# Ledger of designs, part 27: VH-VL binders against Active breakpoint cluster region-related protein (ABR)

Target 1, 199 residues: Active breakpoint cluster region-related protein (ABR), of Bos taurus (Bovine) (a6qns3r647to845)
Amino acid sequence: VKISVVTKRERSKVPYIVRQCVEEVEKRGIEEVGIYRISGVATDIQALKAVFDANNKDILLMLSDMDINAIAGTLKLYFRELPEPLLTDRLYPAFMEGIALSDPAAKENCMMHLLRSLPDPNLITFLFLLEHLKRVAEKEPVNKMSLHNLATVFGPTLLRPSEVESKAHLTSAADIWSHDVMAQVQVLLYYLQHPPISF
Key: E = the ipSAE of ESMFold2; O = the ipSAE of OpenDDE; V2 = 0.75 times the mean of E and O plus 0.25 times the DockQ between their complexes.

## First folded at step 18 (VH-VL; framework fv_ramucirumab)

Design d1 (from c4 with heavy chain S103T; at its last look DockQ between E and O 0.84; V2 from the best seeds 0.81)
Fold by OpenDDE, look of step 18:
Structure d1 (fold): chain C 199 residues (1-199), chain A 122 residues (1-122), chain B 107 residues (1-107)
Amino acid sequence: as target 1 above (199 residues)
Amino acid sequence: EVQLVQSGGGLVKPGGSLRLSCAASGFTFSSYYMNWVRQAPGKGLEWVSYISYRGSYTDYADSVKGRFTISRDNAKNSLYLQMNSLRAEDTAVYYCARELVPTGYYDAFDIWGQGTMVTVSS
Amino acid sequence: DIQMTQSPSSVSASIGDRVTITCRASQSISSYLNWYQQKPGKAPKLLIYAASSLQSGVPSRFSGSGSGTYFTLTISSLQAEDFAVYFCQQYYSTPYTFGGGTKVDIK
């Protein structure tokens, strides 16, 4: 289900699952070594995701007892399973082009423009996530997760080509694929390092 | 200076219509969610509506759903509240308010307009 | 809808007094709570956001605490300019709802 639909249904600006996972990570996981990098138990992640999907009243109880890496994994899984990536597949080519710009001023203008081009629900959720990841990175001395590490984890999840483009890309040379992944990481890293104060 | 300046209040008969305006200055208007909050005379605060950055997302209190419409013109740095089918219970000072940060994580209202009085009376 | 119950409705205090205002939510709202100050004829002023974060420019004598369903606003030493009405507000979900307000007046 699209973010715009979920947020309307939940009468919230950011999806409940995103808010709850972020809250738990910040509550008891923000200083965990390798948070978001270390994979949780797949069955736990799936179970937690299923509870969220079912709007089960026991969500909070389950969260309190759940391994923090499973919660972190659930957040990643949510974004990965979105029918449309958070940064939209429509804008994917533009993001790839923007991040590749050599002129800093042109890059800034382009990246800010693209940020403004996101649907409002996507944008606020993205900004919400960015702020969270920045807080996680602030604990780098303890959790060993830099902005770059976090960008590596989330970049390809948040910014993806359409299914059609993805299939086409799979037929491309490994070098091209690697370049795209790198660009995806660089896009997220850019926004992590450049606060969108006046987008 | 960051500020919100309101206009458009007044006296109206029940069933009438009124349009409130809120002009923003001193900040990037399109980077903020905007809200309307009202306060009946001698009463507490009641949230009325919010609108997203570019107006694609809106929500309303049940008390005004179907009657009020929040909108914005980012080119004019302006927020609006179209009030139709006004009732006596809609009598209040109406405030436009900006949310604290562009990220929207904190739905706190840090900048307020000066308020405009709306009186619905026969 | 989430109901916010604020107490007391009014409190009389003297300059220098410690004043505590409470706000209870009908359900857990995590830390999604704000506090406002309103003086007669003026728009509300943000004091605290996210339950405990002091808004820029607000004196340090103001503090917020709590999570879940119970929250408090504390004025450690009441000043003359603090006589006003205070409101809590949840933003866990829409519709956003306010407490009924607490009037702090001079004893």
Scores: ipSAE 0.898, ipTM 0.942, lowest interface PAE 0.5, mean pLDDT 94
Fold by ESMFold2, look of step 18:
Structure d1 (fold): chain C 199 residues (1-199), chain A 122 residues (1-122), chain B 107 residues (1-107)
Amino acid sequence: as target 1 above (199 residues)
Amino acid sequence: EVQLVQSGGGLVKPGGSLRLSCAASGFTFSSYYMNWVRQAPGKGLEWVSYISYRGSYTDYADSVKGRFTISRDNAKNSLYLQMNSLRAEDTAVYYCARELVPTGYYDAFDIWGQGTMVTVSS
Amino acid sequence: DIQMTQSPSSVSASIGDRVTITCRASQSISSYLNWYQQKPGKAPKLLIYAASSLQSGVPSRFSGSGSGTYFTLTISSLQAEDFAVYFCQQYYSTPYTFGGGTKVDIK
């Protein structure tokens, strides 16, 4: 379901599933080696997702008992299952072109303009996630997750072509598809390395 | 210098209308959700409304919904509250407030305007 | 709507005293709670966000704690400038709601 519908229904600027998963990772996952890279147990992930979908009052009990990698997996699953990627499929070509710009000033202007082009619920949710991932990377000496590692995990999850573009790429050479994934990673890495000061 | 400077306010009869303004300076106004909070004389604080970055999304306290309209003009760095069908219980000091961070990470209000008194009486 | 119940409504204290103010939520709000200070005729000032995080420029004698439904603001050694009214505020969901306030006054 569309993020703007969820946030209006929940009366929360960022979906509860995103807020709660991030908060739990902040509390007890920041020092977890391989957080976001290591897969959690699929049945735990589905159980937590169902509790959030049902708006179940047992959510605090579930969160406190759940393996932190399952919580991280639930967050990743939420973004992967969105009907449209967080950074939207409409802007996908513009993100791909923007990250390829060679002039640093032109790139910065383009990349910030793209953020302003997102719907407000998408933008605030992306900024929320971005700040969290930066905090995770600050603990790299312990958790072994660099900015690049996190961009590798989240880039393709948050920014992907529409189904039409995906089918066109599947009929292309495999190296063209791998270049798109590299660019998706580079977009997220750019924002992690150049946090938006204003937009 | 980061600040919010308010204008408007005054005395109005029940059923009347009033428009409050809040001018922002010293920060990138368009990067923040903005809020209105009010305080009746001698009473506590009541959140009134917020507005998203470009104004596409708003929310209101039930007590003002349908009567008040929050808006913003990012080109003028200005926030507004249009108040219609005013009632005696709307009498309060009205504050505009900025959220602590652009991310909505904490819906805490770190910068407040100086406040504008609105009095609704016959 | 989430109701915030703040106590005490007032407290009399001396310079150097430890002062503790409590705030209870009608449902769990996780850690989504802020604290403000307000002096007469002035707008509120943010002290604590996210239950326990100290706002920039706020003295370290202020601290916050709690989660779920029960939260406290503590002033470890009261100073002359701390005599004010204090409010808690939840941000779990709109409408954002405030506690009724606690007036900290001289003994």
Scores: ipSAE 0.703, ipTM 0.859, lowest interface PAE 1.5, mean pLDDT 89
ESMFold2 (binder alone), look of step 18: mean pLDDT 93; pTM 0.945

Design d2 (from c4 with light chain T94Y; at its last look DockQ between E and O 0.50; V2 from the best seeds 0.00; counts 0 for: pae E 3.2 > 2)
Fold by OpenDDE, look of step 18:
Structure d2 (fold): chain C 199 residues (1-199), chain A 122 residues (1-122), chain B 107 residues (1-107)
Amino acid sequence: as target 1 above (199 residues)
Amino acid sequence: EVQLVQSGGGLVKPGGSLRLSCAASGFTFSSYYMNWVRQAPGKGLEWVSYISYRGSYTDYADSVKGRFTISRDNAKNSLYLQMNSLRAEDTAVYYCARELVPSGYYDAFDIWGQGTMVTVSS
Amino acid sequence: DIQMTQSPSSVSASIGDRVTITCRASQSISSYLNWYQQKPGKAPKLLIYAASSLQSGVPSRFSGSGSGTYFTLTISSLQAEDFAVYFCQQYYSYPYTFGGGTKVDIK
């Protein structure tokens, strides 16, 4: 289900699953070494995701006892399983072009324009996530997760081509695919390094 | 200076309509969710409505749903509340309010308009 | 809807007094709670957000604490300018709801 549909259904600005996972990570996982990099147990992640999907009343109880890496993994899984990536399919080519601009001023203008071009629920969720990841990175001395590390983890998940485009890329040379992944990471890193109030 | 300046209040008969305006200055208007909050005379605060950055998403309190419409014009840095089918219980001071941060992480109202009195009376 | 209950509805205090206001939520709202101050004829002013974060420009004598369903606003040493009505507000879910308010007046 698209994020715009979920937020409308939940009467929320940011999906409940995103808010709850972020809250739990900040509560007891923000100083965990390799948070978001270290994979949680797949069965735990799937179980937690299923509980969120079912809107079970036991979500909070389950979260309190769940391994923090499983919770972190659930957040990543949510974004990865969105039918449309958080930064949208429509804007993917534009993001790729924008991040490749050599002129700093042009890049800034383009990237801010693209940020403003996101649907409102996508934008606020993205900004919400950015702030969280910045807080995680502030604990780099302890958790060893830099902005770049976090961008590497989330970049390809949040910004990805459409299924059609993805298939096309899979048939492309490995170097092209690698370049795309690098660009995806750079896009997220760009926004992590720039204040959101400027959009 | 960051501020919200309101206008458009007044006296109206039951069943009547009124449009409130809120003019923003000193900040990037389109980067903030905006809200309306009202306060009946001698009573507490009641959230009325919110609108997203570009107006694509809105929500309302049940008490005003179907009668009130929140909108914004980012080119004019303006927030609006169209109030139709007004009732006596809608009598209140209406405030426009900005949320604290663009990210929406903290849904607190840090900037308020000066308020506009709306009186619904026969 | 989440109901917010403030206690007391009013309190009389003297300058220098410690004043504590309580806000209870009908269900857990984590730390998604704000506190506002309102003076007669004026718009509310944000004091505390996220249950315990002091808004910029607000005196340090104001503090917020709590999580879940129980929250408190504390004025460590009441000043003359602190006589006002205080409101809590949850933003855990829509519709956002406010407490009934607590009037702090001079003893």
Scores: ipSAE 0.831, ipTM 0.920, lowest interface PAE 0.7, mean pLDDT 94
Fold by ESMFold2, look of step 18:
Structure d2 (fold): chain C 199 residues (1-199), chain A 122 residues (1-122), chain B 107 residues (1-107)
Amino acid sequence: as target 1 above (199 residues)
Amino acid sequence: EVQLVQSGGGLVKPGGSLRLSCAASGFTFSSYYMNWVRQAPGKGLEWVSYISYRGSYTDYADSVKGRFTISRDNAKNSLYLQMNSLRAEDTAVYYCARELVPSGYYDAFDIWGQGTMVTVSS
Amino acid sequence: DIQMTQSPSSVSASIGDRVTITCRASQSISSYLNWYQQKPGKAPKLLIYAASSLQSGVPSRFSGSGSGTYFTLTISSLQAEDFAVYFCQQYYSYPYTFGGGTKVDIK
């Protein structure tokens, strides 16, 4: 279901499944080697997703007992299965064009304007995730997850070409896919390295 | 100097209407979520409503849904609360409040208006 | 809605005393809890956000702790300017809700 519908229904700025998975990873997964890179057990991921979908009273008990890589996998699955990627289909071409800019000042202006063009639920959820991923990367000496590693995991998950755009490149899909994936990673890496909000 | 200056309160009979205003200065108003919070005399605080940066998202306490409307005019740095079908239990001091950070991620209220009294009495 | 139960409702204390105020949530709110101070005739003032983070300009004698459903605000050495009403507030989900308040009076 669309993220704006979820946040309205839950009366929160960030979906419950996102907040709960992030909280558990910060509680007991921040020092896990390969967190977000290592896949959890698929049946655990599906079970946890089903419990969240049903809004089951025992979600917190299941979270406390579950393997942390399954919890990380549930978060990734949530974003992958959104009807529209978090950074939207509409803005996908603009993100791809913006990250390719050579001039640093023009790139910064463009990339910040693109964030402000997102619907508020998308923007706030993205900023929430960015803050979490920065904290994960601060523990790289232990968990072995750099900003680049995290961008590799989440970039293609959050910023995907629409089915229409994918079909437009049928004659050279492998090469276009490789360039698009690298750009998707670079978009997320850019925001991890250049936080849109400063203290 | 960051401040929120309120106006528009007063005495009104049950079923009546009032419009509260909150004028912002000293900060970029359009970068913040804004809220209304009320306090009945001698009582605790009750959140009333919020409005997003551009006004496209709002929510209300159940006690005021359908009767109150929050709005903002970013060109005038102003926040409004239109209160219709007023009841005795709406009697309170009404505060406008700014959220702690421009992103709207923290919903802590770091800047408050001075408060405006609304009395609903026959 | 998330109910916030605050205790005690009132405390009488002397300058220099340690004062502890508690706040309980009807469900887990993680660390999404704020503390405010309100003096007579004034708007509330933010003291603590995110359960334990001290707002800029707030004296270090104020501290917050807790997560989940149980939270505390502590004033380590009460000063004359600390006589006020204190409120907790959850921001985990709308409607945002406040505790009933704790009045701190001079003995």
Scores: ipSAE 0.445, ipTM 0.776, lowest interface PAE 3.2, mean pLDDT 88
ESMFold2 (binder alone), look of step 18: mean pLDDT 93; pTM 0.938

Design d3 (from c4 with heavy chain V101I; at its last look DockQ between E and O 0.80; V2 from the best seeds 0.00; counts 0 for: pae E 2.7 > 2)
Fold by OpenDDE, look of step 18:
Structure d3 (fold): chain C 199 residues (1-199), chain A 122 residues (1-122), chain B 107 residues (1-107)
Amino acid sequence: as target 1 above (199 residues)
Amino acid sequence: EVQLVQSGGGLVKPGGSLRLSCAASGFTFSSYYMNWVRQAPGKGLEWVSYISYRGSYTDYADSVKGRFTISRDNAKNSLYLQMNSLRAEDTAVYYCARELIPSGYYDAFDIWGQGTMVTVSS
Amino acid sequence: DIQMTQSPSSVSASIGDRVTITCRASQSISSYLNWYQQKPGKAPKLLIYAASSLQSGVPSRFSGSGSGTYFTLTISSLQAEDFAVYFCQQYYSTPYTFGGGTKVDIK
């Protein structure tokens, strides 16, 4: 289900699952070594995701007892399973082009323009996530998660080509694929390193 | 200076219409969610409506749904509230308010307009 | 809808007094709560956001605490300019709702 639909249904600006996972991570996981990098137990992640999907009243109880890496994994899984990536597949080519610009001023203008071009629900959720990841990175001395590490984890999840483009890309040389992944990471890193107030 | 300046209030008969305006200055208007909050004379605060960055997302209090429309013109740095089918209970000072940060996570209203009085009376 | 209940509705205090205002939510709202100050004829002013974060420019004598369903606003030492009405507001979900307000007046 699209973010715009979920947020309307929930009468919130950011999806409940995103808010709850972020809240738990910040509450008891923000100083965990390798948070978001370390994979949680797949069955736990799936169980938690299923509870969210079912709007089960026991969500809070389950969250309180759930391994923090499973919660972190659930957040990643949510974004990965969106029918459309958070940064939209429509804008994917533009993001790839923008991040590749050599002129700093041109890059800034382009990247800010693209940020403003996101649907409003996507944008506010993205900004919410960015702020969270920045807070996680502030604990790098403890959790060992830099902005770059976080960008590596979330970049390809948040910014993806359309299914059609993805299939086409799979037929491409491994070097091209690697370059795209690197670009995806660089896009997220760019926004992590630049204040969102400037968009 | 960051500020919101309101206009458009006044006296109107029940069933009438009124349009409120809020002009923003000193900040990037399109980077903020905007809200309307009202306060009946001698009463507390009541949230009325919010609108997203570009206006694609809106929500309303049940008390005004179907009667009020929030809108914005980012080119003019302006927020609007179209009020139709006004009722006596809509009598209040109406405030436009900016949310605290562009991320929208903190839905706190850090900048307020000066308020405009709307009186619905026969 | 989430109901916010403030207590007390009014409190008389002297300059230098510690004043505590409470806000209770009908359901858990995590830390999604704000506090405002309103003086007669003026728009509300943001004091605290996210339950405990002090808004820029607000004196440190103001503090917020709490999570879930119970929240408090504390003025450690009341000053002359603090006589006003205070409101809590939840932003856990729409419709956003305010408490009924607490009037702090001079004893």
Scores: ipSAE 0.889, ipTM 0.937, lowest interface PAE 0.6, mean pLDDT 94
Fold by ESMFold2, look of step 18:
Structure d3 (fold): chain C 199 residues (1-199), chain A 122 residues (1-122), chain B 107 residues (1-107)
Amino acid sequence: as target 1 above (199 residues)
Amino acid sequence: EVQLVQSGGGLVKPGGSLRLSCAASGFTFSSYYMNWVRQAPGKGLEWVSYISYRGSYTDYADSVKGRFTISRDNAKNSLYLQMNSLRAEDTAVYYCARELIPSGYYDAFDIWGQGTMVTVSS
Amino acid sequence: DIQMTQSPSSVSASIGDRVTITCRASQSISSYLNWYQQKPGKAPKLLIYAASSLQSGVPSRFSGSGSGTYFTLTISSLQAEDFAVYFCQQYYSTPYTFGGGTKVDIK
């Protein structure tokens, strides 16, 4: 279900699944070695996602008892399964072009303009996630997760081409570390390193 | 200086209309969701409405839905509340408020306008 | 809607006293709770956000704690400028709702 539909239904600016998973990671996962990189147990991830989908009143108790890597995995799964990526497939070509600009001033102007082009629910959810990921990276000496590591995890998760654009690309099972994947990582890394102050 | 300066308000009969204004300065207005909060004389606080960065998304308290319209003009750094079909229970001081940070990470109101009194009576 | 219940509705205290104000939510709101101070004729002032985070410029004698459905605001040593009304506010979902307020008066 699209983010705009979820946030309207929940009367929330950011989907509850995102807010709650982030809060739990902030509470007890910020010092977990390999947080977001290490896979949680798949059945736990699916169970937690199911209770979020059902708006179950027991969700906070389940969160407190759940393995933190399963909670991190649930957040990643949520973004991967969106029918439209958080940064939208419509803007995908523009993000790829913008990150390739050589002039730093032109790149910054382009990348900030792209944020303004996102629907407001997508934009605030992205900024919310960026804030969290920066906090995770601040604890790299303990958790071993650099900005680059986090961008590697979340870049391809948040930014994907459209079905039409996918037909125009060479695709295969071995395409996960393609030029497109490297650019997707660089887009997220750019925003982690150059946090938007105004847009 | 970061501030919100309000204008509008006054005395109006039941069924009447008023438009409140809130002028922002000292920060990038377009980067924030904005809110209206009201307080009846001698009473507590009631959230009224918010509006998204570009005004594409809004939400309202049930007590004002269909009667009040929140809007913004980012070129003028201004927030508005159009109040129609006013009732006696709408009598309150109305505050505009900014959220703490652009990302909505905390959703706390850190900057408030000075308040504008709206009185609805015969 | 999420109802927020504050207690006590008022408290009389002397300068130097420890004052504790409680706020209960009708459902779990995790840590999504703010505290405000309001003096007569003034707009509210943010004191605490996210249940326990102290806002910039707020004296360290103010502290917040709690999660789920039960939250407290503590003033460790009451000062003359602390006589005011205090409100909690949840931000778990709209409508954002406030507690009824707690008036802290001089004894």
Scores: ipSAE 0.529, ipTM 0.816, lowest interface PAE 2.7, mean pLDDT 88
ESMFold2 (binder alone), look of step 18: mean pLDDT 94; pTM 0.949

Design d4 (from c4 with heavy chain G104A; at its last look DockQ between E and O 0.86; V2 from the best seeds 0.81)
Fold by OpenDDE, look of step 18:
Structure d4 (fold): chain C 199 residues (1-199), chain A 122 residues (1-122), chain B 107 residues (1-107)
Amino acid sequence: as target 1 above (199 residues)
Amino acid sequence: EVQLVQSGGGLVKPGGSLRLSCAASGFTFSSYYMNWVRQAPGKGLEWVSYISYRGSYTDYADSVKGRFTISRDNAKNSLYLQMNSLRAEDTAVYYCARELVPSAYYDAFDIWGQGTMVTVSS
Amino acid sequence: DIQMTQSPSSVSASIGDRVTITCRASQSISSYLNWYQQKPGKAPKLLIYAASSLQSGVPSRFSGSGSGTYFTLTISSLQAEDFAVYFCQQYYSTPYTFGGGTKVDIK
């Protein structure tokens, strides 16, 4: 289900699952070594995701007892399973082009323009996530998660080509694929390092 | 200076319509969610409505759903509240308010308009 | 809807007094709570956001605490300019709801 639909249904600006996972990570996981990098148990992640999907009243109880890496994994899984990536597949080519710009001023203008081009629900959720990831990175001395590490984890999840483009890309050379992944990481890193105070 | 300046209040009969305006200056208007909050005379605060950055997302209090419409014109740095089918209980000072930051993390109202009085009376 | 119950409705205090206002939510709202100050004939002023974050320009004598369903606003040493009405507000979900307000007046 699209973010715009979920947020309307939940009467919230950011999806409940995103808010709850972020809250738990910040509550008891923000100083965990390798948070978001270390994979949780797949069955736990799936179970937690299923509870969220079912709007089960026991979500809070389950969260309190759940391994923090499973919660972190659930957040990643949510974004990965969105029918449309958070940064939209429509804008994917533009993001790839923007991040590749050599002129800093042109890059800034382009990246800010693209940020403004996101649907409002996507944008506010993205900003919410960015702020969270920045807080996680502030604990780098303890959790060993830099902005770059976090960008590596979330970049390809948040910014993806359409299914059609993805299939086409899979037929491409491995070096091209690697380049795209690198660009995806660089896009997220850019926004992590350049606070979108105004857009 | 960051500020919100309101206009459009007044006296109206029940069933009437009124349009409130809020002009923003001193900040990038399109980067902020905007809200309307009202306060009946001698009473507390009541949230009325919010609108997203570009107006694609709106929400309303149940008390005004179907009667009020929030909108914005980012080119004019303006926020609006179209009030139709006004009732006596809609009598209040109406405030436009900006949310603290573009991020969803802090849905606090840090900048307020000066308020405009709306009186619905026969 | 989330109901916000604010107490007391009014409190009389003297300059220098410690004043505590409480706000209870009908359900957990995590830390999604704000505090406002309102003086007669004026728009509300943001004091605290996210339950405990002091808004820029607000004196340090103001502090907020709490999470879940119970929150407090504290004025450590009441000043003459602090006589006003205070409101809590949740933004956990829409509709956003305010407490009933607490009037702080002179004893």
Scores: ipSAE 0.889, ipTM 0.939, lowest interface PAE 0.5, mean pLDDT 94
Fold by ESMFold2, look of step 18:
Structure d4 (fold): chain C 199 residues (1-199), chain A 122 residues (1-122), chain B 107 residues (1-107)
Amino acid sequence: as target 1 above (199 residues)
Amino acid sequence: EVQLVQSGGGLVKPGGSLRLSCAASGFTFSSYYMNWVRQAPGKGLEWVSYISYRGSYTDYADSVKGRFTISRDNAKNSLYLQMNSLRAEDTAVYYCARELVPSAYYDAFDIWGQGTMVTVSS
Amino acid sequence: DIQMTQSPSSVSASIGDRVTITCRASQSISSYLNWYQQKPGKAPKLLIYAASSLQSGVPSRFSGSGSGTYFTLTISSLQAEDFAVYFCQQYYSTPYTFGGGTKVDIK
């Protein structure tokens, strides 16, 4: 379901599943070695996702009892399963072009313009996630998660080519995967290293 | 200096209309969700409404839904509240307020306008 | 709507006193709670956000704590400029709601 529909229904700026998973990671996952990189148990992830989708009253108890890597996995799954990536299909080519700019001033101008082009619910949810990921990286000496590690996990999840864009690349699957993934990681890494303060 | 300067307000009869304005300076206005909060004389605070970065999304307190319309003009760094079908219980000081961070990671109000009095009375 | 119940409604205190104000939510709001100070004729001023985070420029004698349904604001040693009304506010979901206020007066 689209983020804009979810946030309107929930009367929340950021989807409840995103807020609650982030809060739980902040409480007891910040020092977990490999948080977001280590996979949680798949059945736990699917169960938690189902409870969120049903809006069951048991969500808070389930969150408190669940392995933190399953909670982190649920957040990743949510973004991966969105009908459209958080940073949208329409803007994907522009993100790919913007990150390739060599002039730092031109790149900054372009990358901030792209944020302004996102639908408001997508933008505010992205900024919410960025702030969380920076806090995770602040604890790298303990959790071993650098900004680059986090960008590797979340880049391809938040920004990926549409089915139309994927078919425009008539090359081997390995070539498409490697090139697009590298650029996707670089986009997220850019925003983690250059947090938007004005857009 | 970061500031919000309000204008509008005054005395209006029940059923009347009024438009409040809030002019922003010293920060990138378009990067923030903006809010209206009101305070009846001698009473506590009541959140009224917010508006998203480009104005495409809004939400309202139930007591004002259908009567009040929040809007913004990012080219003019200005926030507005159109108030229609006013009632005596709408009598209050109205504040515009900026959210602490653009990301909604915190939904606190760190910058407030000076307040504008609206009195609804016959 | 989430109801915020604030206690006490007023307190008389002297400079140097420790003052504790409480705020109770009608349902869990996690840590999504703010504290504001308001002086007569002025707009509210943000003191604490996210239950315990001190806003820039606010003296360290102010602190917040709590999670779930029970929250406190503490002024560790009252100063002359701290005589005001204090409000809590939840931001868990709209409509955002405020407590009824606590007036801190000179004894």
Scores: ipSAE 0.701, ipTM 0.863, lowest interface PAE 1.6, mean pLDDT 90
ESMFold2 (binder alone), look of step 18: mean pLDDT 92; pTM 0.943

